# Designs tried in a protein design chat: VHH binders against Probable RNA 3'-terminal phosphate cyclase-like protein. Part 26

Target 1, 375 residues: Probable RNA 3'-terminal phosphate cyclase-like protein, of Arabidopsis thaliana (Mouse-ear cress) (q9c578)
Amino acid sequence: MVMMKKMKGSQSFRQRLLLSTLSSTPISIDEIRADETIPGLRPHEVNLLRLLEIVTDDAVVDINETGTRLKYKPGTIVGGKNLVHSCSLSRSIGYYLEPLLLLGLFGKKPLSIRLKGITNDPRDASVDTFRSTTLNIIKRFGVPAEDLELKIEARGVAPNGGGEVLLTVPNIKTLSAVHWVEEGMVKKIRGTTFSTRVTSDFEHSMRFAARGIFNNLLPDVHIFQDHRAGAQAGKSPGYGISLAAETTTGCFISADTTVSCERPDETGELDVEKKERSPAEDTGVEVASWLLQEIEKGGVVDSTHQGLLFLLCALSEQDVSKVRVGTLSPYAVETLRNIKEFLGVKFAIKPDPLTGTVILKCTGSGLINLSRKLS
Key: E = the ipSAE of ESMFold2; O = the ipSAE of OpenDDE; V2 = 0.75 times the mean of E and O plus 0.25 times the DockQ between their complexes.

## First folded at step 8 (VHH; framework vhh_podentamig1)

Design g6W (from dx4 with Y100W Y107S; at its last look DockQ between E and O 0.80; V2 from the best seeds 0.00; counts 0 for: pae E 5.0 > 2)
Fold by OpenDDE, look of step 8:
Structure g6W (fold): chain B 375 residues (1-375), chain A 118 residues (1-118)
Amino acid sequence: as target 1 above (375 residues)
Amino acid sequence: EVQLVESGGGLVQPGRSLTLSCAASGFTFSSYAYGWYRQAPGKQRELVAAISGGSTLYADSVKGRFTISRDNAKNSIYLQMNSLRPEDTALYYCARGRKWFVTYFDSWGQGTQVTVSS
């Protein structure tokens, strides 16, 4: 009888659910924001649970009246075609994509799902980043590229969303361990600007500004424009830019941002810090500079993808993975803790003082998709 | 002042080996990428090899024959050239570049001549 894991607090909620599901470990979480002005689960957290119910069979979700206690019994990951899920607007589609990608890999059937909501928000990785960077990282672990796709059908920004993406994820038997320690050198930069319910001039400005940062560094720079109008432009005005650098060793380093109208925070309080909408040019410069900073940190992934990288390593076949990353992010550290707790996988961590990077080694848990129907 | 000084060039017979050295001074050595370029008479300068951090890059024409390395303690870059060919005859330049970028170099040495002839 797999004993229920007892946990407390709201931290790492998304990862806890993911790892619970992948490890088939029931969990109970108490004291979820119990002492906060607004106690309990947030709308996007509840919505994530609903998503899990869509992609799994026989999951049991029990939330108390106040939302401060959750009992979750994970079901079997099924996947399926032509699934539809409306995401909460409290977080972008990127919030849901991360766990969904991993879950989809270990389903009984391939996953095809339409997600509706916000496509671009500065709080989460954008759908563009997922396409340009995240999917490529996953492919490194032996996931077939032909069946892994994220299509952007409509864009949507805060507060009203209206975006829509189509995600396709193949179901695999196992992830491959990786030896991924060579960062390489940047050989090209690709980017995408978007605009919704505003003039395309914003895109032009961002593109020009960003390119100005790279023109002396690298000749192969291309930033594409994705201006949307009508139904494909969502329900709110906004614009943004996503950049990704590709290295000679197949690494992808990314940075993105979105400018949109303010939305109430999770507490319903308008984050009064009216970040004055920075000029579009400044946005372009900022993101380009951010990309350069991420590149300079070293590692085979950017700071925002460290957690995912570690999850992929831990979920891989029972072989040794070795990876190099920059300075560990707080999210990455927390991810390592969660991995240990749920999967029993420990990482050896070795700083490289010469480069300022960190090498991590682990033996994968050897997760096998036993429910995969051989089609 | 940023300085790059190449050494180790000379006349060698085909099939022989040669090691080029580049001594760097006037800046923080570990903060930059480095490369070797060569220019043959009547030809354009071309990248031979580059090193950034622990990563290396080689031109197809020298891959498997040349090895670029660095010694941070000595502020030096090296190019081990094996199985030299007449086509490798050129003036070889050491260059400093921006870390992680293969095409951006801002400082050059004076060059060292390598001649491969029977």
Scores: ipSAE 0.540, ipTM 0.814, lowest interface PAE 0.7, mean pLDDT 93
Fold by ESMFold2, look of step 8:
Structure g6W (fold): chain B 375 residues (1-375), chain A 118 residues (1-118)
Amino acid sequence: as target 1 above (375 residues)
Amino acid sequence: EVQLVESGGGLVQPGRSLTLSCAASGFTFSSYAYGWYRQAPGKQRELVAAISGGSTLYADSVKGRFTISRDNAKNSIYLQMNSLRPEDTALYYCARGRKWFVTYFDSWGQGTQVTVSS
């Protein structure tokens, strides 16, 4: 138990903490940005550690003075109701939702937590994508559909946020393995535009442009507007669009984008790769084109959800999961590495050059929620 | 030039079988989805079956009786029609569409007539 898994660097911080906590594996991370001009943990990484303290009992966090070394002893995942967490504004709520969805499944009690911060940002999947696509992926692994829910109570974008969501996650005993290789065919496209502290005309423009692309492909396309005002509009101007395609076999493929003022990176510098605000028509075309690209790659999930898919397969009961995905993303490859490091689960990967997709198989680690309470 | 040429239609007795073929040319065959549609006299054209990659879709009226398939090496699409009924009488069209989007087709053949009558 006192053995710590030793690691270096800032990479994979979320997944390292997630897998450490799910596997009850203490970790020691050295050289966190030790050679950078501003060394150590970033505000969103410290904030994630605070979130872990909220949803677990008896976690031990030891950070040195410069933030370049972390010793983390995971606690017992408790969950609970009436929890509130203010997320750091250096990353969106989506940064925290990703690990939290999996942690909540293995808690002593069901999780109900309010997350405050940025709901829509291009660096992480938006809360719309979590609701439309991410939750549906999780449900395929035996999670009760009615008890897994994300409500968007206020929207917020960079730099000042002001958004709020309510996440509900049931606690479960185990995840079920899946056989999920049939992509199906696209039968409908659904989407949501939003606008905060800007004219709702941006939403109309994005919707019109996106429909112009989709109308040549299928008839069943509906994109809904979600203009927010007052307190529900957060503290910064912005707009965006989230799209999901649903297939005949129940797959969901997503793309989203958000336009806001660029926020400084954790170092205080603007990232030149961050998108500036652009005409709403161009934004609508861009997201529609990205959705089509993701669909044409094939697979049962889009490239941004490959990591989650593999985590779910690896955490499932000791039975075989088999899944089809498009070209593996860099994040997905990193996810496979971290899964092997923490869970000892190895995926068999069989490329299919004729379709441009790959089949992955694994036997799940057999994670069991021994602390679960149902009464 | 995109071309789709159907063949294999004809007059058949109820309960018998027929195989329709569609030869494709003028484009990269494997890049597209394909479908069979039919149009009976006085009725609107309706989807019979569609195929994209390994995924297939069938109209309720033909499930269990008809099978769509394709042969990428021969650039051909097939419709195997078993247990034919008089209501299957129609002009059958082969169609090409965008991959994964089988409810919109951009190219059509001329059609081949299937008549089921005693």
Scores: ipSAE 0.096, ipTM 0.582, lowest interface PAE 5.0, mean pLDDT 88
ESMFold2 (binder alone), look of step 8: mean pLDDT 83; pTM 0.841

Design g9E (from dx4 with T103E; at its last look DockQ between E and O 0.73; V2 from the best seeds 0.66)
Fold by ESMFold2, look of step 8:
Structure g9E (fold): chain B 375 residues (1-375), chain A 118 residues (1-118)
Amino acid sequence: as target 1 above (375 residues)
Amino acid sequence: EVQLVESGGGLVQPGRSLTLSCAASGFTFSSYAYGWYRQAPGKQRELVAAISGGSTLYADSVKGRFTISRDNAKNSIYLQMNSLRPEDTALYYCARGRKYFVEYFDYWGQGTQVTVSS
């Protein structure tokens, strides 16, 4: 008789599957949007299950006819090369990258996978943020830098996507615990703008506006343009910007945003009609302001990376990790709950009201990659 | 009103030590970064040391000899200057800037004179 962890509702679906797989814990989720007009699992949630079947072996997925009940028996994480997955367009590639980065670390083989879909969307971190910030956070936990890479082959925005990335994740034996409480001071800001099927002037406008915000704060600011045309521009018009601040102690703080154009077939009209008050200029100011707000909150990561930070701490060797964060985000709080539920890891939380930051400590679960094969 | 008041300057012999203090008032002390600058006669003002949270930075000319610190309970910033040299002679200023940034400071004290001579 197989004991399944019983759960209800649609919340935390991505983390429940991730933690189920890493902890080898079968789960049963009932009442998935059971009382909604359109009940059951969403396309991106089903698509995540298909991705898990690509990167694991021997997983069992049972979904009822309406999608309101899932029984999931996790498989063994394999990884491998030359893998391709078409992500659902209901969420961006970023939705899938977060769990995939952690799963790939504990596979039998290093992971190399192409993901096709939406590269930039405000609901998930952009692929640029994964490259500039997320990968650097993971490296703090003892992951080799050389084999952890994200390449942006084509860009795509909602609704029709058409983007593509190549993700490489090394397989490791264990994650190292961290003592990471020093925020440092901002020494440089780097960024990337992108544009697809719209004028590249949108990127210049965003860069110029953001640079204007930073001019009075530090001199080392470089924001690169990434205008895509032809096959690399995907299927929908859009633009966006991703910013990352690097500190003297190696912290990365990020902010990003993406705009899908309301009128995808009329990009020239936007340039003419709104030249003096371009939405792209507003976008540049807003993302720069959000970056400054994230920096001001303190902590070794921005609020959007707190969940990943806590997952890494909880998955690390059975030793104490100690980390400083700013104001806990709702996603971070949910992450702490799910970590306790699946891994039994309890975080000690000590607010520091004089600085407005919080110190969190835990003893890692001690996850060891017993399946690891040396290449 | 934002105020930064330096004290502790004076005349000292080479090789001796001195502690500068900067009392801050009129704002939430813990919300900012702080720095010490100095200006020698005929020269431009230069950064000596900066502190934000628990992180510090030092000019190469003072590294290993000077230590910046802060006491949030006393709303004060300190500069411990050891192994003083005649080249350290300058008017020393306390400054405030945006938390986690040390390239721009928006409020300055009046300065305290440090003179190192035999």
Scores: ipSAE 0.576, ipTM 0.808, lowest interface PAE 1.3, mean pLDDT 89
Fold by OpenDDE, look of step 8:
Structure g9E (fold): chain B 375 residues (1-375), chain A 118 residues (1-118)
Amino acid sequence: as target 1 above (375 residues)
Amino acid sequence: EVQLVESGGGLVQPGRSLTLSCAASGFTFSSYAYGWYRQAPGKQRELVAAISGGSTLYADSVKGRFTISRDNAKNSIYLQMNSLRPEDTALYYCARGRKYFVEYFDYWGQGTQVTVSS
């Protein structure tokens, strides 16, 4: 009888649910924002639980009246075709995509799901980043590329969303361990600008500005425009840019941002610290500069993908994975803790003073998809 | 002042080995990428090898024969050249570049002559 793991607080909520489900470990979380002005689970957290119920069988979710206590018994990951899920607008689709991608890999059936909501928001990785970077990282672990796809059917920005994406994830038997320590050199930069319910001039400005940053660095720079109108433009005005650098060793480093109208935070208050609408040119320069900073940090992934990389390593076959990353992000450190707690996988961490990067090694947990039906 | 000073060039017979050195000064050594270029008479300057972070890049013509390395403690870059060929004869330059970019170099040394002849 697998004992229920008892936890406290709201930290790493998404990862806790993910790891609970993948490890088939029931969890109880107490004192979820119990002392906050608005206690309990947030709308996007509750919505994530609903998503889990859609993609799994026999999951049990028990939330108390105040939302300050959760009991979660994970079900079996099933997957399925033509699933539909409406995401909460409190977080972007990227919030849901990360756990969904990993869960989809270990389902009984391949996963095909339409997600509705916000496609681009600065708080989460954009759907463009998932397409350009995240999926490519996952492929490195032996996931078939032909069945892994994210299609953007409509864009939506805060506050009203209206975006739609179609995600397809193959179900696999096991992830492959990786030896991924060579960063390579940047050989090309790809990007995508988008605009919704505003003029395409914003895209032009961002594109021009971003390209200006890269002109002297490398010749192979292409930034595409994805202007949407009508039903495909969602319900709110906005624009943004996503960039990804590809290296000679197949690494992808990304940066993205979105400019949209302010929405109330989880407390209903307007986040005053949210950056005033910057000119489109400035946005282009900022994102390009951010990309360069991420590149210069080193590692085979950018800072935002470190956690995912570690999860993939930990979930891989019982073999040694070795990866290089830049300075560990707080999120990455927390991810390592969660991995240890749920999977028992420990990472050896060794700084490389010559490069300013960090080498991590682990033996994968050897997770096997035993429920995979041979189609 | 940023300086790159090459050394180690000379006349060698085919099949022999030579090690070039480049001493860097006037900037934070670990913050940049480095490369070796060569220019033969009547030919364009070409990238031979580059090093950035933990990654190296080599021209196809020297792959398996040449090795680029760096020593941060000595602020130096090296090019170990094995199995030298007459076609390797050129003026070899050390260059400083932007980290993880191979096409951007902003400073060059004066060069050291390598001649491979029987």
Scores: ipSAE 0.691, ipTM 0.864, lowest interface PAE 0.5, mean pLDDT 93
ESMFold2 (binder alone), look of step 8: mean pLDDT 84; pTM 0.845

Design gMDV (at its last look DockQ between E and O 0.85; V2 from the best seeds 0.68)
Fold by OpenDDE, look of step 8:
Structure gMDV (fold): chain B 375 residues (1-375), chain A 119 residues (1-119)
Amino acid sequence: as target 1 above (375 residues)
Amino acid sequence: EVQLVESGGGLVQPGRSLTLSCAASGFTFSSYAYGWYRQAPGKQRELVAAISGGSTLYADSVKGRFTISRDNAKNSIYLQMNSLRPEDTALYYCARGRKYFVTYGMDVWGQGTQVTVSS
């Protein structure tokens, strides 16, 4: 009888659910924001649970009246075609994509799912970043590229969303361990600007400004425009830019941002600090500069993808993975703790003082998708 | 003053080895990438080898024969050249660039050191 793991607090909620499901470990979480003005689970957290119910069989979700206690018994990951899920607007689609990608890999059937909501928000990795960077990282672990796709059908920004993406994830038997320590040199930069319910001039300004930052660094820079109108432009005005650098060793480093109208925070309080919308040019410069900073940190992934990288390593076949990253992010550190807790996988961590990077080694848990139906 | 100074060049016979050194001063050595370039008479300057972080890059013509390395404690870059060929004859330059942008973003150059490979 797999003993229920007892936990407390709201921290790492998404990862806890993911790892619970992948390890088939029931969990109970108490004291979820019990002392906060607004106690309990947030709308996007509840919505994530609903998503899990869609992609799994026989999952049991028990939430108390106040939302401060959750009992979750994970079901079997099934996957399936032509699934549809409406995401909460409290977080972007990127919030849901991260766990969904990993879950989809270990389903009985390949996953095809339409997600509706916000496509671009500065709080989460954008759908563009997922396409340009996240999927490429996953492919490094032996996931077939032909069946892994994220299509952007409509864009949506805060507060009202209206975006829509189509995700396709193949189901695999196992992830491959990786030896990924060579960062390489940046050989090209690709980007995408978008605008919704505003003039495309914003995109032009961002593009020009961002490109200006890279002109003296490398010649192969291309930033594409994705202006949307009508039904494909969602329900709110906004614009943004996503950038990704590719290195000679196949590493992808990304940065993105979105400018949109303010939405009420989780507490319903309008963060009144009307951050004066920075000029579009400034946004372009900021994101380009951010990309350069991320590149200079080193590692085979950017800081926002460290957690995912470690999860992939831990979930891989029972072999040694070795990876190089920059300075560990707080999220990455927390991810390592969760991995240890749920999977029993420990990482050896060795700083490299010569480069300022960190090398991590682990033996994968050897997770095997036993339910995979041989089509 | 930001400066790169090359040394170690000279006349050698084919098949011999030579080590070039580049000493950096006037800036934080570890914050940049470095490369060795060469220019033969009548030819364009070309990248020979680059180093950034833990990664190295080599031209196809020198791969397996040349090794680029760095010593942060000495603020120096090195190019170990083995199995030298007459076609390796050139003026060799050390250059500084932005970290991970070595091929196009070099901003500081040394004066160069002459390498001549001849029987």
Scores: ipSAE 0.694, ipTM 0.873, lowest interface PAE 0.5, mean pLDDT 93
Fold by ESMFold2, look of step 8:
Structure gMDV (fold): chain B 375 residues (1-375), chain A 119 residues (1-119)
Amino acid sequence: as target 1 above (375 residues)
Amino acid sequence: EVQLVESGGGLVQPGRSLTLSCAASGFTFSSYAYGWYRQAPGKQRELVAAISGGSTLYADSVKGRFTISRDNAKNSIYLQMNSLRPEDTALYYCARGRKYFVTYGMDVWGQGTQVTVSS
């Protein structure tokens, strides 16, 4: 009989599985949406469990008939090459990239995996944001720059996807603690527009609108267009824009959005939170304004990357990490709770009212990749 | 009224020091980035130093010699200028802009304070 950490509810599913696997802590989750008319695990959550089975050895997954109870015994993270995973279309590839980037670092072998599905979506971060921003945050913790890469082979948007990315993650022994408190000043803005199965004029309109906002703020602004045709355009019409600001101290702040048809919700139902379609010009203004809002909050990462930042700090060597962030997001607060629950790491939190930011400090858990192989 | 007022300029010998002050009024001081800019006769206005949040930025020509600072209690920004050279002679302006942006988009400027470095 395996002693399992007992939990309830559907919240934090990705992080619970991530932390369970990294800490080798078996978990039992009960009452997963048990009070809902459609109870149990969602298709993307089951699909995440399948992904874990691909990248680990000896995982045991036991789901009851209604999906309201999961027993998960984590396996050993192996990684490997020539792996392929078809992501559920109820969420984008970004949903899966978030835990996978951390899992791959602690595998026996470097990870090389193709992920098929939706590359761009307003709900999850776009693959462009992972490439422009997320990977750079991870590299700060001592991960080799050349070995951490995301290639966009094809683009796909809701409802039918058809996109594909190739993710490469090095295996490492440890993550380095960081002292990362200086935001710097914005020195450049880079972006990518995309279009699939629609006119590339949407990209031009978004780019012009966004540049109209940024040109009054700094000279170094470049937004690339990425029109896709044929097989690389996926199976559905859509367009979008991803922006990243780089600061003088090497911070990256991001915002992105996608316009597409409605996607079936997590239960196969249509998403009732419809996005009104807007002129592409308005989409460009919207994303540019969101980027400026994220920058104004301060901190070394945008609000959507706070959770990742804290996970990296908590997984690092047993030394002090110190980081500055803007207003803590709900997801970031949730991340801090899960870190304490699984790793026993507590963050000291000190507001800085002079700057409107918050300093967080912790001593890393000292995770060491004992099974690492140099392939 | 939204204002920035510089002071502390003057005539100084090469190798000596000056401190410039910029007093802000009429707005929430902590909501903005601030910069010192200078313009010599016949030259373009250039950024000298900037401060936003806990971050500073300096022009290469003044690194190691000039220090920008601020005092939120006094709504003031300072420029400590050490080891002054004749080429530092210029009209020095204080300006405010959007947080973390100091290249363009400064929306309030002071009137300037003259710094002249000569024997």
Scores: ipSAE 0.556, ipTM 0.816, lowest interface PAE 1.5, mean pLDDT 90
ESMFold2 (binder alone), look of step 8: mean pLDDT 87; pTM 0.881

